VHH binders against h2kzm9r124to488. Designs and how they scored, part 41

Target 1, 365 residues: h2kzm9r124to488
Amino acid sequence: RFTIDTSRAKSNQYVVSLCSKKIGIIEYPDGRSDKQPCDVYWHNVVLSDMNKIVTSPQSRVNKFPGMTELAKKISLTHSISSMQKLFPDEYAFYPNSWFLPAHLADFHAFYRKAQALGKTEMWFIVKPDEGAQGTGIYLINSPNQIRNVDQRQLVQEYVADPLLMNDKLKFDFRVYGVIKSINPLSIYVAREGMARFCTEKYEKPDSSNFKNLYAHLTNYSLNKANEAYVHSNTLQDQTRGSKRLLSTVFHQLESRGVKTKRLWHDIKLILVKTTLAMLPEIMLHYEHHFYDSTGPQCFQIMGFDVMIREDGTPILLEVNAAPSLTADHIVPHPGRTLLEGGQRVRSIVDEVIKIPLVRDTLLLV
Key: E = the ipSAE of ESMFold2; O = the ipSAE of OpenDDE; V2 = 0.75 times the mean of E and O plus 0.25 times the DockQ between their complexes.

## First folded at step 10 (VHH; framework vhh_6fv0_2)

Design o3 (at its last look DockQ between E and O 0.70; V2 from the best seeds 0.74)
Fold by ESMFold2, look of step 10:
Structure o3 (fold): chain B 365 residues (1-365), chain A 124 residues (1-124)
Amino acid sequence: as target 1 above (365 residues)
Amino acid sequence: QVQLQESGGGLVQPGGSLRLSCAASGFTFSSYDMYWVRQAPEKGLEWVSWIDSSGGETYYKDSVEGRFTVSRDNAKNTLYLQMNSLKPEDAAQYYCARVREDSGFEVIYPWDYRGQGTQVTVSS
């Protein structure tokens, strides 16, 4: 009998339980009381005490130790920047980045060189790290605009030329990859994903709209992070919702002459190259976490956020180590607030993406 | 038993041409999209080109675009790579590989190459 422990799956438990039932996997939603290990452990996040919870080397767990930290912007950028120095052509899919304060002089030099070449409308996004109270993401067009230059923070080139649909909305793709194994490395991609659209038309930054666009970018980042976007309730609504299927957007791009098979291939290469860049640290964290015993075999569903430039070039924005696997959401009853009670509503877009993703991952392991 | 056998490599001068072949057996060749990949001492394994199962669409790594042409003959179960205007940077062991799916996923690493490859050397 194949068994799964979902006691730490939290909000993702519903989809995992549904898929387990369909496949005939025996589920322990409260954990096992008989002291025997399960074949699979499904956690909602990377747990720091995983080595105390998953102790059998015959078990599999759906998270790698340390992956949440490794996928965070600072660590991810360190990993990719190291590869960019070694293989600049191969890793051009990630924006030029500078870690302040250490690279402040390098950033100034880059800016002066670009100005000497006549590039006067350059924009950069600044991401302060933890420790900066209330400080959010902001835009600059000159190194002199950086606040608190002695604080640890990341500066990246801002993608100011996104490919837009006819509605002029900025969007990104959420692509789901599965790291099945790291020794040997084995990586898969789901053929379906999500396209997430802004609620307002894109406005290119310039000196006249700087403050307005700054507020808009802050709101976009908050909306994306909170997943409070307007949801498409049916597949027929896909073309105009804030959240659309990747396949629908690809079809629309293809009808406009975009080479979508090439685009998809380039996105797949981004997943592979990003994972390769992270792999040494993934291996080190695994060995450190399980240093006193043979550990379980880890696998993990990862979310990759990719934006497309106007010229068709995909750019990696972020990696999510614990993407949501929920397929429904709560909306307030008509005429009431959510706090006064709500109704659970299916998200068809999320179901089409996430149920096959989880089902096929369980079959894979 | 799946088999892929590469041939046609050799020594050429910069600017020269070679035509590589990949003979396939043990599977339904016409059902698979195919890759050419290469391994160079300084770079490791890298992707070169892709062709769909019908041969109707192709795409290439930027550094070889316009110089290399991938094609296939499904009646002969053979994949080809025509390499023109060869540069020293193109020197590598070349392999063909299948685009494979598993449990509803596309397998993106490792590439499914099976042959011993064929060596391309570019020197004067």
Scores: ipSAE 0.696, ipTM 0.858, lowest interface PAE 0.6, mean pLDDT 83
Fold by OpenDDE, look of step 10:
Formats: C-alpha cells, structure tokens, sequence
Structure o3 (fold): chain B 365 residues (1-365), chain A 124 residues (1-124)
C-alpha cells in the first residue's frame, strides 16, 4: 500500500487525510517512527530542510523548492516579463506591470507616454509583494498617488473592462493546475474550479468609487467581510452565491452567448504559458536544493486567478503556489463581527472543488 | 488504443501550400475536439489550431490565422490542416492531437495523444 507522510501538512492535513482514507493510502500524521521513507510527503510549506526529510528519490513531494517565492507577485512578473519580451503576442494575457522601487522610472515614463497619446483614464492596481489576501491593495490613476515608493510592490494595469453578467458583479476564476513533473514537463488542469464574485456592483473606476474595493477586488478574504457576501449552503443556491463553481458560471456564460469552449481553451493556454515562463527558475531551485543528492519527484497544485474581459479574452491576475485547500468558512456569531470570532461552517462549493482535486492529485502521482 | 497518424508534410518554398491529414482510430472521433500542434527544432510543443467535435468552431494561433484552415470529416475519422502562404517559421514537425482526460483532470501539456507527426520544411 502507498504511504503518505502528513506530519507537515498542517492546514491541509484534514483534506489530505480524508482523501488518503478514501483511496486506501496509509497515512502517517506524525511521520514514520521507523524512519522508513513514505511514498508521498505532503507539506503545507517548503522548508529549507526538505532535502533532509525527503531522502528517497522514489518518494514524491507536493511542493517544488522555491515555488512559493517564485509565485509571488514580483517574481512571477519577472518570469512572465522575460517571455513577453521574446513573445509579446503570446504573453499578452498578463497586464503591463512594474515592480517598485526598481521600475518606478519606467512606470512614470509609461504613464507620460500614455497621456501624450490621449489615454487619460488609465487605472493601476498597487499590490504589496508580501501582502496576502488583498491586504494593502489600492487603485491609482497616477504614479504620484503611490503611497510608498520605497516599498517592494507590484504596480499593474487595472483591468477596467471585466465581463459582467446580469448581476453586474465583477468576478474572476480560480483555476487549479497540477504540475506533475518538470522533467519532462507535465501539466494538468482540473475540470472544476471556482468563481469568486465581488459583493458590490461594478462601475468603472473614478474618483468617487476607486476606494470601494468590494466592487473592484474579487478576493474572498476581502469580500467575506462585507455583509452583502452570500454564502451558499447547497449546490442549488450556489448559482447566486459569492462563490460559485466554475462549471456553473460557464453554463451561465453560455446562456449569454459566450464562446465557452474557446474561453476554456485560452485559459488552458495561460496555464501552460505561465508554467513555461516559470520553468527555468523552478528547475534552478530544484537543482540547487537537491545538489548533494538525487532529489525526489516533486509535484504541485497551483492556483491561477483569471479574469475575463468584456471581449471574452482571459487575463491572468495572480498565481498561487499554495492555494487554500480548506473547505470551511467562519460565520460570525449573531450580532458580532467576523473579527470577534465565529463558527466554522461547511463550504459546499469548496468541498466540491477541493476534495476531488486533492484526491485525484494523489491518484495522479 | 488511441491512434493518430499524420501525413501530407514535405518541402515547400516560402509562400507555398501543404495539406496535412490525420487518420484517427481507437476512439469515437466525432466525440472529441481535435488539435494540431507543432514542434520546431529546439522549441517546445506549441498549439496551432483547434476544431470542436462537430466542426462548427475553429480557432487558430495568431501567427497562422488567415493562412491555415482546420477541418474534419467525422465519417472518415480524418482531421485536416490546409496550410497556405507558408513561412520559414512554420517549419516544424506537425502532430494531430487529442486531449487526454485523467480522472478530474485534463492533460494540457504535453499533448500525449498524438501521432508520429509529419515534417513540414519551408525553404527557398
């Protein structure tokens, strides 16, 4: 029987344990006391001692060394920008981006040029590199509005023409991919994913509404704090929820005449091209981490945040090297704020997505 | 088992034309979307064209749009690629491909359900 070490799975332990049991894998939640290698090691994060823990080249581990850092906003931008220089048309799916402070002058130059060409209504989104879950994100329409130019941050063109449905809520997709191997490269995409909706109606950014992040940012961590957030309790009611199944939203888009087959194709290409852009660095980190031994086989579940423009073309917003695999959410107690605590409630949408994702990943490797 | 066999490649001058064919067997051809992919020397596999199962929808890589035409004959289990106005950068091994599904996943790279390919060379 296959064995899995989940001693470092932490927040992922529940779902991995559940899936392991379902498919007949023997789990060691505290590691193996007999010091024998497991077939699979599941880590929540990559630690510097991974090469000391995973010593067998026949073993598999669910993280690539360095992937967490590589998937960060600035590092990702570097990887993609390199490819954009070589293949500008192929990598047009990533908005123009600048990382501060190094590219501040370039950003100013870009802005001046755009203004000279009559583009007076450009908006940009500023994202802290180390910020998680939408913290510290804000919109600007001039470089002079950057709050701290010395801080490591990503400035990116804001997508101001999102595809909207009848509810007029901005939304994006969390698409899940699995890098099964890097030599040779092998990439899988999950057929089911997530759609995340804003909690307030979208309007094009202007001086009056650009501070309303509930209308402009799709992040769950942000929107869950809004009273207008809609938690779904059933698969039936999720069609109107703030989280929806990707398949549900695709069906809704089809009803509006969107060419969903082409859309899905384009999304898949984004995953492939993005991974290819990251591949040289992934390989470098792998070789460096396992320089003194034959490394294990690494695989990794990746999250790709993709927004659809009004013209039906997808655009990559963010890559997550450690997408949340939790299938519950916290509901505030009656009369209290979320900050004051709450009850853990089952998220049916997350369960439908994440449990099969982990299960099938384990079966894949 | 899934089998795909490409043919029709060859040497052409810039501006010339070729018609590639792909014979499919081992699966219900009419039920699957089909792809043309290519691999040039020292480059990875790249997507060229897509056609849905019915043949009603077709899509192309930007660089081949307007020059290439994908079609299919479901009754003959055959996929076609008409390549016109060929350029040197079109030179590659061309493959007919079908997406492989594995549990809840689609294999998106590489296209492992593909034939041996047919070589297209464009030279003056």
Amino acid sequence: as target 1 above (365 residues)
Amino acid sequence: QVQLQESGGGLVQPGGSLRLSCAASGFTFSSYDMYWVRQAPEKGLEWVSWIDSSGGETYYKDSVEGRFTVSRDNAKNTLYLQMNSLKPEDAAQYYCARVREDSGFEVIYPWDYRGQGTQVTVSS
Scores: ipSAE 0.823, ipTM 0.926, lowest interface PAE 0.5, mean pLDDT 94
ESMFold2 (binder alone), look of step 10: mean pLDDT 79; pTM 0.790

Design o4 (at its last look DockQ between E and O 0.82; V2 from the best seeds 0.80)
Fold by ESMFold2, look of step 10:
Structure o4 (fold): chain B 365 residues (1-365), chain A 124 residues (1-124)
Amino acid sequence: as target 1 above (365 residues)
Amino acid sequence: QVQLQESGGGLVQPGGSLRLSCAASGFTFSSYDMYWVRQAPEKGLEWVSWIDSSGGETYYKDSVEGRFTVSRDNAKNTLYLQMNSLKPEDAAQYYCARVRETGGFEVIYPFDYRGQGTQVTVSS
């Protein structure tokens, strides 16, 4: 009998419980009282005390120790930049990035070289750390516009030429990858994913509008993290919602002449190459976390956020170590704001994506 | 028992040509998209080309596009790679591999190669 401990699944527990029932897994939603291990432990986030919770080497847990930190923008960029130095063409899928203040001179040199080559307007997104008095993400078009240059912050190329659909909305794909194991390395990608659209028409940055775009980019980034976007309620509404199926958008792109099989291949390579770039740190954190005994077999569902340039090339934007696996969302009560509370409503788009994702992940393990 | 047997490698001068073959057995070859991948000394596996299950669509790594042509004959369960204008950087052990699916997933790492490969050596 196959067993699963879902006591730490939190908001994701509903989908995991549903899938467990469907495939005949015995669920312990409050943990086992007899102190015997379960075959699988399903956590909603990476827990710092995982080595005290999952102690049997025969068990599997759906998180790698330390992965939350490794997937954060700073660590992710460090890992990919190291590979870009060795294999610049293979890792061109990640925007050029500079860690300030250490790389300030390199950023200036990049800018001057690009101007000499005829690139007259270039845009960059700046992400200050939380110590910057809560200053959010902003755009610049020259290195001299960086605020507090001595502060630790990340500068990245801004993709100002995104591929747009007929509605002129900027979008990205959320692609789900599963790291099944790291020794040996085994990676899967879900064929279905999510396309997430801005709620307002895309505006290309220029000297007259970039300050207004600052607030819009901050709201967009925050709303993606909180999953608070306006949602489609039915599959029939796929062309109108802020969340759509990846397969629907791929079909639309194919109908417009985009080589979608090539695009999918390039996205798969992004997942593999990103995981390979992160792998040394993943292995090091695992070995450190379980250094005094044989640890469990870790696996993990990862979210990869990918944007498409107008020329059809994909760009990695983010990696999420604990993407939401919920199949519902909260809608404000009539006449009230979301902050005043709300009502849970099923999300058909999330169900179509996440139930098979969790079910098939459990079957892999 | 899935089997993939590569052949057709050898020693060639820069600018020369080779034609690789991959004989498939133990599975329904015509149901699978296929890769050619290669491994040079002290390097990991690198994909080279892809062809869909029908042979109707192909794509290539940028460094080989225009020089290499992948094709398949589903009646003979055979995959081919025509390599023209060979360069020293093309020297490697070449393998064919299946694109695998399991449930709603594709397997994207490792590549599903099963043969011993065939060596391509380019020397001046």
Scores: ipSAE 0.738, ipTM 0.873, lowest interface PAE 0.5, mean pLDDT 83
Fold by OpenDDE, look of step 10:
Structure o4 (fold): chain B 365 residues (1-365), chain A 124 residues (1-124)
Amino acid sequence: as target 1 above (365 residues)
Amino acid sequence: QVQLQESGGGLVQPGGSLRLSCAASGFTFSSYDMYWVRQAPEKGLEWVSWIDSSGGETYYKDSVEGRFTVSRDNAKNTLYLQMNSLKPEDAAQYYCARVRETGGFEVIYPFDYRGQGTQVTVSS
């Protein structure tokens, strides 16, 4: 039987354990006492001692060294920007971006040029590089509105023309990909993913509404705090939830005449092109981390956040090297705020997505 | 087993035309969307065109739009690519491809089930 070490799986341990049992993998939640290698090591994060823990080249580990850093906003932008210079048309799926403070002057220059061309209503989104889950994100329509120019941040053109359905809620897709290997490169995409909806109706940004992040940001971590957030209890009612299955939303889009086959194809290309852009750095980190030995086979589940423009074209927003694999959410106690704690409640949408994702990933490797 | 066999490649002058064919076997051809992909020297595989299972929808890489035409004959289990106004940058090994599914995944790189390919050379 295959063996899996989940001693470092932490928050992922539940789902990995569940899936391991389902497919007949022997789990070692505390590591192997006999110090024999496991077939698979599942880590929540990459630690500097990974090369000391995973010593067998026949073993597999679910993280690439350096991927967490590489997937950060600024690092990702560097990778994609390099490809955009070589292949501008093929990499148009990533919005123009600047990283602060290094590109502040370039951003000002871009803005001035745009203004001179009569583009007077441009909006930008400012994202802290170290920020997670929408923390510290805000919109601007002038470089002078940057709150702290010395802070490491990413500035991107804001996508102001999102595709909307009848509910007028802005939404994006969390598409899951698996990098099975990097030599040779092998990429898989999960057919089921997630759609995340804002909790307030979208309006084009202006001076009156640009602070309403519930209308402009799709992040679950942000919108779950809004009273208007809709938790789904069944697969039937998730069709109108703040979190929906990708397949459900695709079906809804088809009903509106959207060419969903084309859309899915374009999304897959984004995953491939993005991974290719990151590949040189992935390889470099791998070689450096395992410089003194033959490294194990690495694989990794990746999350790609993709928004659809009004014209039906997809745009890449973010890449997540460690997408959440938890399948529950916290409901505040009666009369209390979410900040005060709550009860863990099953998320049916997350279960439908993440359990098969992990299971099939384990079967794949 | 899935089998794809490309043909029709060759040497042409810039501005010339070629018609590629792909014979499919080992699966229900009419049930799958089909793709043309290509690989030029020292470049990776790239998507060129695809056609849905019914033949009702076709899509093209921007650089080949208006010059290439994908079609299929489901009764003959054959995929076609008419290439007109060929350019030097179109020179590559061309492959017929089908999406491969495994579990809840689609294999997206390298491109799917594909044949041995047919060489297209564009030179004056």
Scores: ipSAE 0.840, ipTM 0.922, lowest interface PAE 0.4, mean pLDDT 94
ESMFold2 (binder alone), look of step 10: mean pLDDT 78; pTM 0.786

Design o5 (at its last look DockQ between E and O 0.73; V2 from the best seeds 0.73)
Fold by OpenDDE, look of step 10:
Structure o5 (fold): chain B 365 residues (1-365), chain A 124 residues (1-124)
Amino acid sequence: as target 1 above (365 residues)
Amino acid sequence: QVQLQESGGGLVQPGGSLRLSCAASGFTFSSYDMYWVRQAPEKGLEWVSWIDSSGGETYYKDSVEGRFTVSRDNAKNTLYLQMNSLKPEDAAQYYCARVRETSGFEVIYPFDYRGQGTQVTVSS
């Protein structure tokens, strides 16, 4: 029987344990006392001593060294920008981006040129590189509006023409991919994913609404704080929830005449092209981390955040090297705010997505 | 088992035409979307064209749009690619491909089930 070490799984431990049990893998939640290698090691994060923990080349580990850093906003932008220079048409799915402070002058130059061409209604989104879950993000329509030019941040063109359905809520997709191996490269995409909806109706950015992040940012961590957030309790009612199944939303889009087959195809290409752009750095980090031994087989679940433009074309927003695998949410106690804590409640949408994802990933490797 | 066999490649002058064929067996051909992919020397596999299972929808890489035409005959289990106005940059090994699904996943790289390919050379 296969064995799995989940001693470093942390927040992922529950779902991995559940799935391991379902498929008959022997779990060691505290590691193996006999110091024998496990077939699989599941880590929540990559630590510097991973090469000391995973010593058998026949073992598998669910993280690539350096992937967390590589998937960060600025690092990802560097990887994709390199490919955009070589293949501008094929990598048009990533918005123009600048990383501060190094590209501040370039950003100003771009803005001036755009204005000279009559593009006076451009908006940009500023994202802290170390920021998570939508913290510190804001919109600007001029470089002079950057709050701190010395801070390491990513500036991107804001996608102001999102595809909207009848509810007029901006939404994006969390698509899950699995890098099974890098030599040779092997990539899988999960058939089921997540759609995240804003909690307030979208309007094109202007001076009156650009601060309303509930209308402009799709992040769950942000929108869950809004009273207008809709938690779904059943698969039936999730069709109107703030979090929906990707398949549900695709069906909704198809019903309004969207070419969903084309859309899915284009999304898959984004995953492949993005991974290819990152591949040289992934390989480099792997070699450096395991320089003194034969490294294990690494694999990794990746999250790709994709927004759909009004014309039906997908655009890549972010890559997550450690997408949340939790399948519950916190409901505030009566009379209290979410910040004061609450009760963990089952998220049916997350369960439907993430449990099979982890299970099937374990079966895949 | 899934089998795909490409044919029709060859040497042509720039501006010339070729018609590729792919014979499929080992699966219900009419139930699957089909792809043409290609690999040029020192380059990776790239998507060229896509046709849905019914043949009602077709899609193309931007660089081949208007020059290439994908079609299929489900009764004959055959996929076609008409390539017109060929350019030197079109030179590659061309493969017929089908998506592979496994346990809730689609294999998206490398490009799924594919044959041995057929060589297309474009030279003056």
Scores: ipSAE 0.790, ipTM 0.900, lowest interface PAE 0.4, mean pLDDT 93
Fold by ESMFold2, look of step 10:
Structure o5 (fold): chain B 365 residues (1-365), chain A 124 residues (1-124)
Amino acid sequence: as target 1 above (365 residues)
Amino acid sequence: QVQLQESGGGLVQPGGSLRLSCAASGFTFSSYDMYWVRQAPEKGLEWVSWIDSSGGETYYKDSVEGRFTVSRDNAKNTLYLQMNSLKPEDAAQYYCARVRETSGFEVIYPFDYRGQGTQVTVSS
């Protein structure tokens, strides 16, 4: 009989347990007491001691060692930038990036070349190394505006031309990819995903307003890093259309003249090329983690955050190594705060996306 | 047994034309969207073009758009790639591949190619 250990699934356990029951998998929500391995181990996050928990080469685990670090903005940008240097046209889907001080001359050269080609407005986000996620970030429109150029910091093109819906709200897609294996490499994409809308009207940067926008950038980074916080915010969940199905938004885009079949193809290429850029590090971490033995077969559901430019081209914003697989959230009781208690409320959009995603992933492995 | 057999490659000068064919058997060809992909020395496989199962919709990699035309004849189980205005950068081994999907997923890597491919060489 096919077995699954969900003892480390935490908040995702509900969806994984539901899917296991529906397809006839025997679940061990507290782990096995008989010291026999399960066929699948479902972890909520990448665990540093995975090699002590999943010891049988016959087992599969839904995380690759080290993937949390590899998917973080800094490491991801390193991986993709290396490929952009070699294949700039193939990796144009990721904003150009420079690690200062080492790449300062390269950044100036990029800016001068773009000006020579007639680019009149260019915006960049600067992330200084000191501080918490999102702390101290700011926008610039010229390399001369970088503060403390000798300090370690990341500069990245700011995508200032998002495609907006009729309500002028910025949105992105969460696309789910599954890395089924890395030797040989096998990658799948879920046909359904999520579209996430900002609740505030988009403001394009210009010379008069760009300094006021850095507070929004800080809040946006914090909200994306804390997906549980975003899902538990009643005001955001109460807004019509804060989360919608990818398929619904694609239909709306098609009705407005966007070539959605080409867009979907371009998004699929983003997933493949991003995974290929990350693959050397994924393989190294796996080999290091399971140095003295044949390790389990790892697979992983990955979240890819993609925005669409107003010209219809997709841009990779972020990769999430442990996207939430929850289908509910906690809201306060009517007229009360969360400190005074709360109740769980279903998210239909999350259910439609995540239950098939987990079910079909379990069927793949 | 799924079979894809490519043909029509050859040596051509820059600016020349070639027409590639892909003969399919062992599956219901008319049910599948199809790719053309290519592999050049020192490069991995890259996608070139896509055509839907009916042949009514196509799209192309930016570098070949306007120069290449993909088509299909479902009655003959054959996929075609008309390659005009060939450049040295187009030299590669060309393969046809099926677009595959499973329950709830599309398979996006690896490409489902099965044949030996056909070599396109652009001299000088």
Scores: ipSAE 0.675, ipTM 0.849, lowest interface PAE 0.6, mean pLDDT 83
ESMFold2 (binder alone), look of step 10: mean pLDDT 77; pTM 0.780

Design o6 (at its last look DockQ between E and O 0.84; V2 from the best seeds 0.75)
Fold by ESMFold2, look of step 10:
Structure o6 (fold): chain B 365 residues (1-365), chain A 124 residues (1-124)
Amino acid sequence: as target 1 above (365 residues)
Amino acid sequence: QVQLQESGGGLVQPGGSLRLSCAASGFTFSSYDMYWVRQAPEKGLEWVSWIDSSGGETYYKDSVEGRFTVSRDNAKNTLYLQMNSLKPEDAAQYYCARIREDSGFEVIYPFDYRGQGTQVTVSS
């Protein structure tokens, strides 16, 4: 009786189809030929023609118009920095940031002021506006090291002293939030998530190691290509993989004296405060897209990438508007790199996270 | 029915103290983490403090840390907020809330408050 159109789900279709079957949803993987609306439309990305595809106010779609742009580094940072001006302590979870080229002088001034206050080692990460999978990202310890200062790029304070596990690997958490609605605002968090680890042991940045992309980044695709990547296909092996369950890492942190309930609370607040910072633009884009008629109810699964400082406080790194919902990954053939080809294998960690995430999202709507 | 009933508010001078109570019924209180939220006249709801189900761990909004103490008595199904060194910015309607779930998620916005709240006024 409940229907879903998955014709635009692309690589995510497998998980959505599986969940639809489990809960009794009638799936239309090629769309309906009878032109009747479905109850839910599942898109892999935000589509610019959404208002022509999802026309019934009775329907729900898993993307907000404009969200991909709003979640990009420059737009996200603009939204959060606006809130930092109004509520500096509430939005301290985001690193000091500068939009280049416009704020180059402000960055220089910050650096000089910090030196005058006695900070002797400061590191900054430079992120291109459209960087993917770690391309173009680099570390600096002085403003004079910025490449191509005339190009759009984001400079952020780098956390050089992250909380590490016993294996001394840098990691971040991928936390999944669901924006169920924006009027009224309703936000949910999945209880399970992912911890993504570098493939090499972390060392504090200095001139001998600061260009090591794998040691300072947790981008899954780049780390997954490294031959040292430990493939985790069972829950018993989760602690050895480059991807681990959030719950397993939280348990490990608790055994080391970290106040993990406080950490989880702070992460939940980051999701709420980030969404609140973005909300005016989300509402404007929705109204622009549907101002001539009542539009569908939008909902969206969002990925939040969070790092932990050594003192136990979380820092927001990124927001992903369309996190992958696939339950497999590509590994290189033995003795080869991914560039030389690979094969798809089942990912148990991804299944444990993403199947319940999608199933429960479908039940929620 | 889940019921949360707040009490203990009132008028105090800056620097004064109040102790808020929240009587809970209609659910197994000792199984839930609880928190206090507040609504100022010109502001939205904001989180104030949190306490785990056993009462063994607490944490606070930075602006109230060191001044407020949350506690609970699971035998009496009651949550408390001891508020010391009150400031004008603490004036608000205070509510207690529990963490709630829907379809296997934790609900993180909006807060699940159900009581009438209790008014705290700080007049100089």
Scores: ipSAE 0.636, ipTM 0.820, lowest interface PAE 0.7, mean pLDDT 81
Fold by OpenDDE, look of step 10:
Structure o6 (fold): chain B 365 residues (1-365), chain A 124 residues (1-124)
Amino acid sequence: as target 1 above (365 residues)
Amino acid sequence: QVQLQESGGGLVQPGGSLRLSCAASGFTFSSYDMYWVRQAPEKGLEWVSWIDSSGGETYYKDSVEGRFTVSRDNAKNTLYLQMNSLKPEDAAQYYCARIREDSGFEVIYPFDYRGQGTQVTVSS
């Protein structure tokens, strides 16, 4: 029987344990006391001692060395920008981006040129590189509005023409991919994913609404704090929830005449092209990390955040090297704020997505 | 087992035309979207065109749009690619391909279900 070490799975331990049990894998939640290697090691994060923990080349580990850093906003942008220079048409799915402080002058130059061409209503989104879950993000329509030019940040063109449905809520997709291997490269995409909806109706950014992040950012971590957030308790009511199944939203889009087959195809291409852009760095990190031994087989579940433009074309917003695999959320106690704590409540949408994702990933490797 | 066999490749002058064919067997051809992919020397596999299972929808890489035409005959289990106005940059090994499904996944790289390919050379 296959064995899995989940001693470092931490927040992922519940779902991995559940799935392991379902498919008959023997779990070692505290590691193996007999010091024998496990077939699979599941880590929540990559630590510098991974090469000391996973010593057998026949073992598999669910993280690539360096992937967490590589998937960060600035690092990802570097990888994609390199490909954009070589293949501008192929990589048009990623917004123009600038790194602060290094590219501040370039950003100003871009802005001036755009204005000279009559593009006076451009908006940009500023993202801290170390920021998570939407913290520190804000919109600007001029480089002079950057709050701290010395801080390491990513500036991107804001996508101001999102595809909207009848509810007029901005939304994006969390699409899950699995890099099964890098030599040779092998990429899988999960058929089921997540749609995340804003909690306030979208309007094009202007001086009156650009601070309303509930209308402009789709991040769950942000929108869950809004009273307008809709938690779904059943698969039936999730069709109107702030989280929906990707398949549900695709069905809704199909009913509006959207060419969903093409859309899905284009999304898959984004996953492939993005991974290809990252591949040289992934390989480099792998070789460096396991320089003194034969490395294990690495695989990794990746999250790709994709928004759909009004014209039906997808655009990549973000890549997550460690997408959340939790299937519950915190509901504040009556009369209290979320910051004051709450009770854990089952998220049916997350369960439907993430449990099969982890299960099938384990079966895949 | 899934079998795909490409044919119709060859040497043509720039501006010339070729018609590729793909014979499919080992699966219900009419139930699957089909793809043409190509690989040029020292390049990776790239998507060229695809056609849905019914043949009602077709899509193309931007660089081949207007020049290439994908079609299928479900009764004959055959996929076609009409290539007109060929350019040197179109030179590659061309493959007929189908996406493989594995549990809740689609295998999106590489295309596991593809034939041996047919060589297209464009030279003056």
Scores: ipSAE 0.816, ipTM 0.916, lowest interface PAE 0.4, mean pLDDT 94
ESMFold2 (binder alone), look of step 10: mean pLDDT 78; pTM 0.782

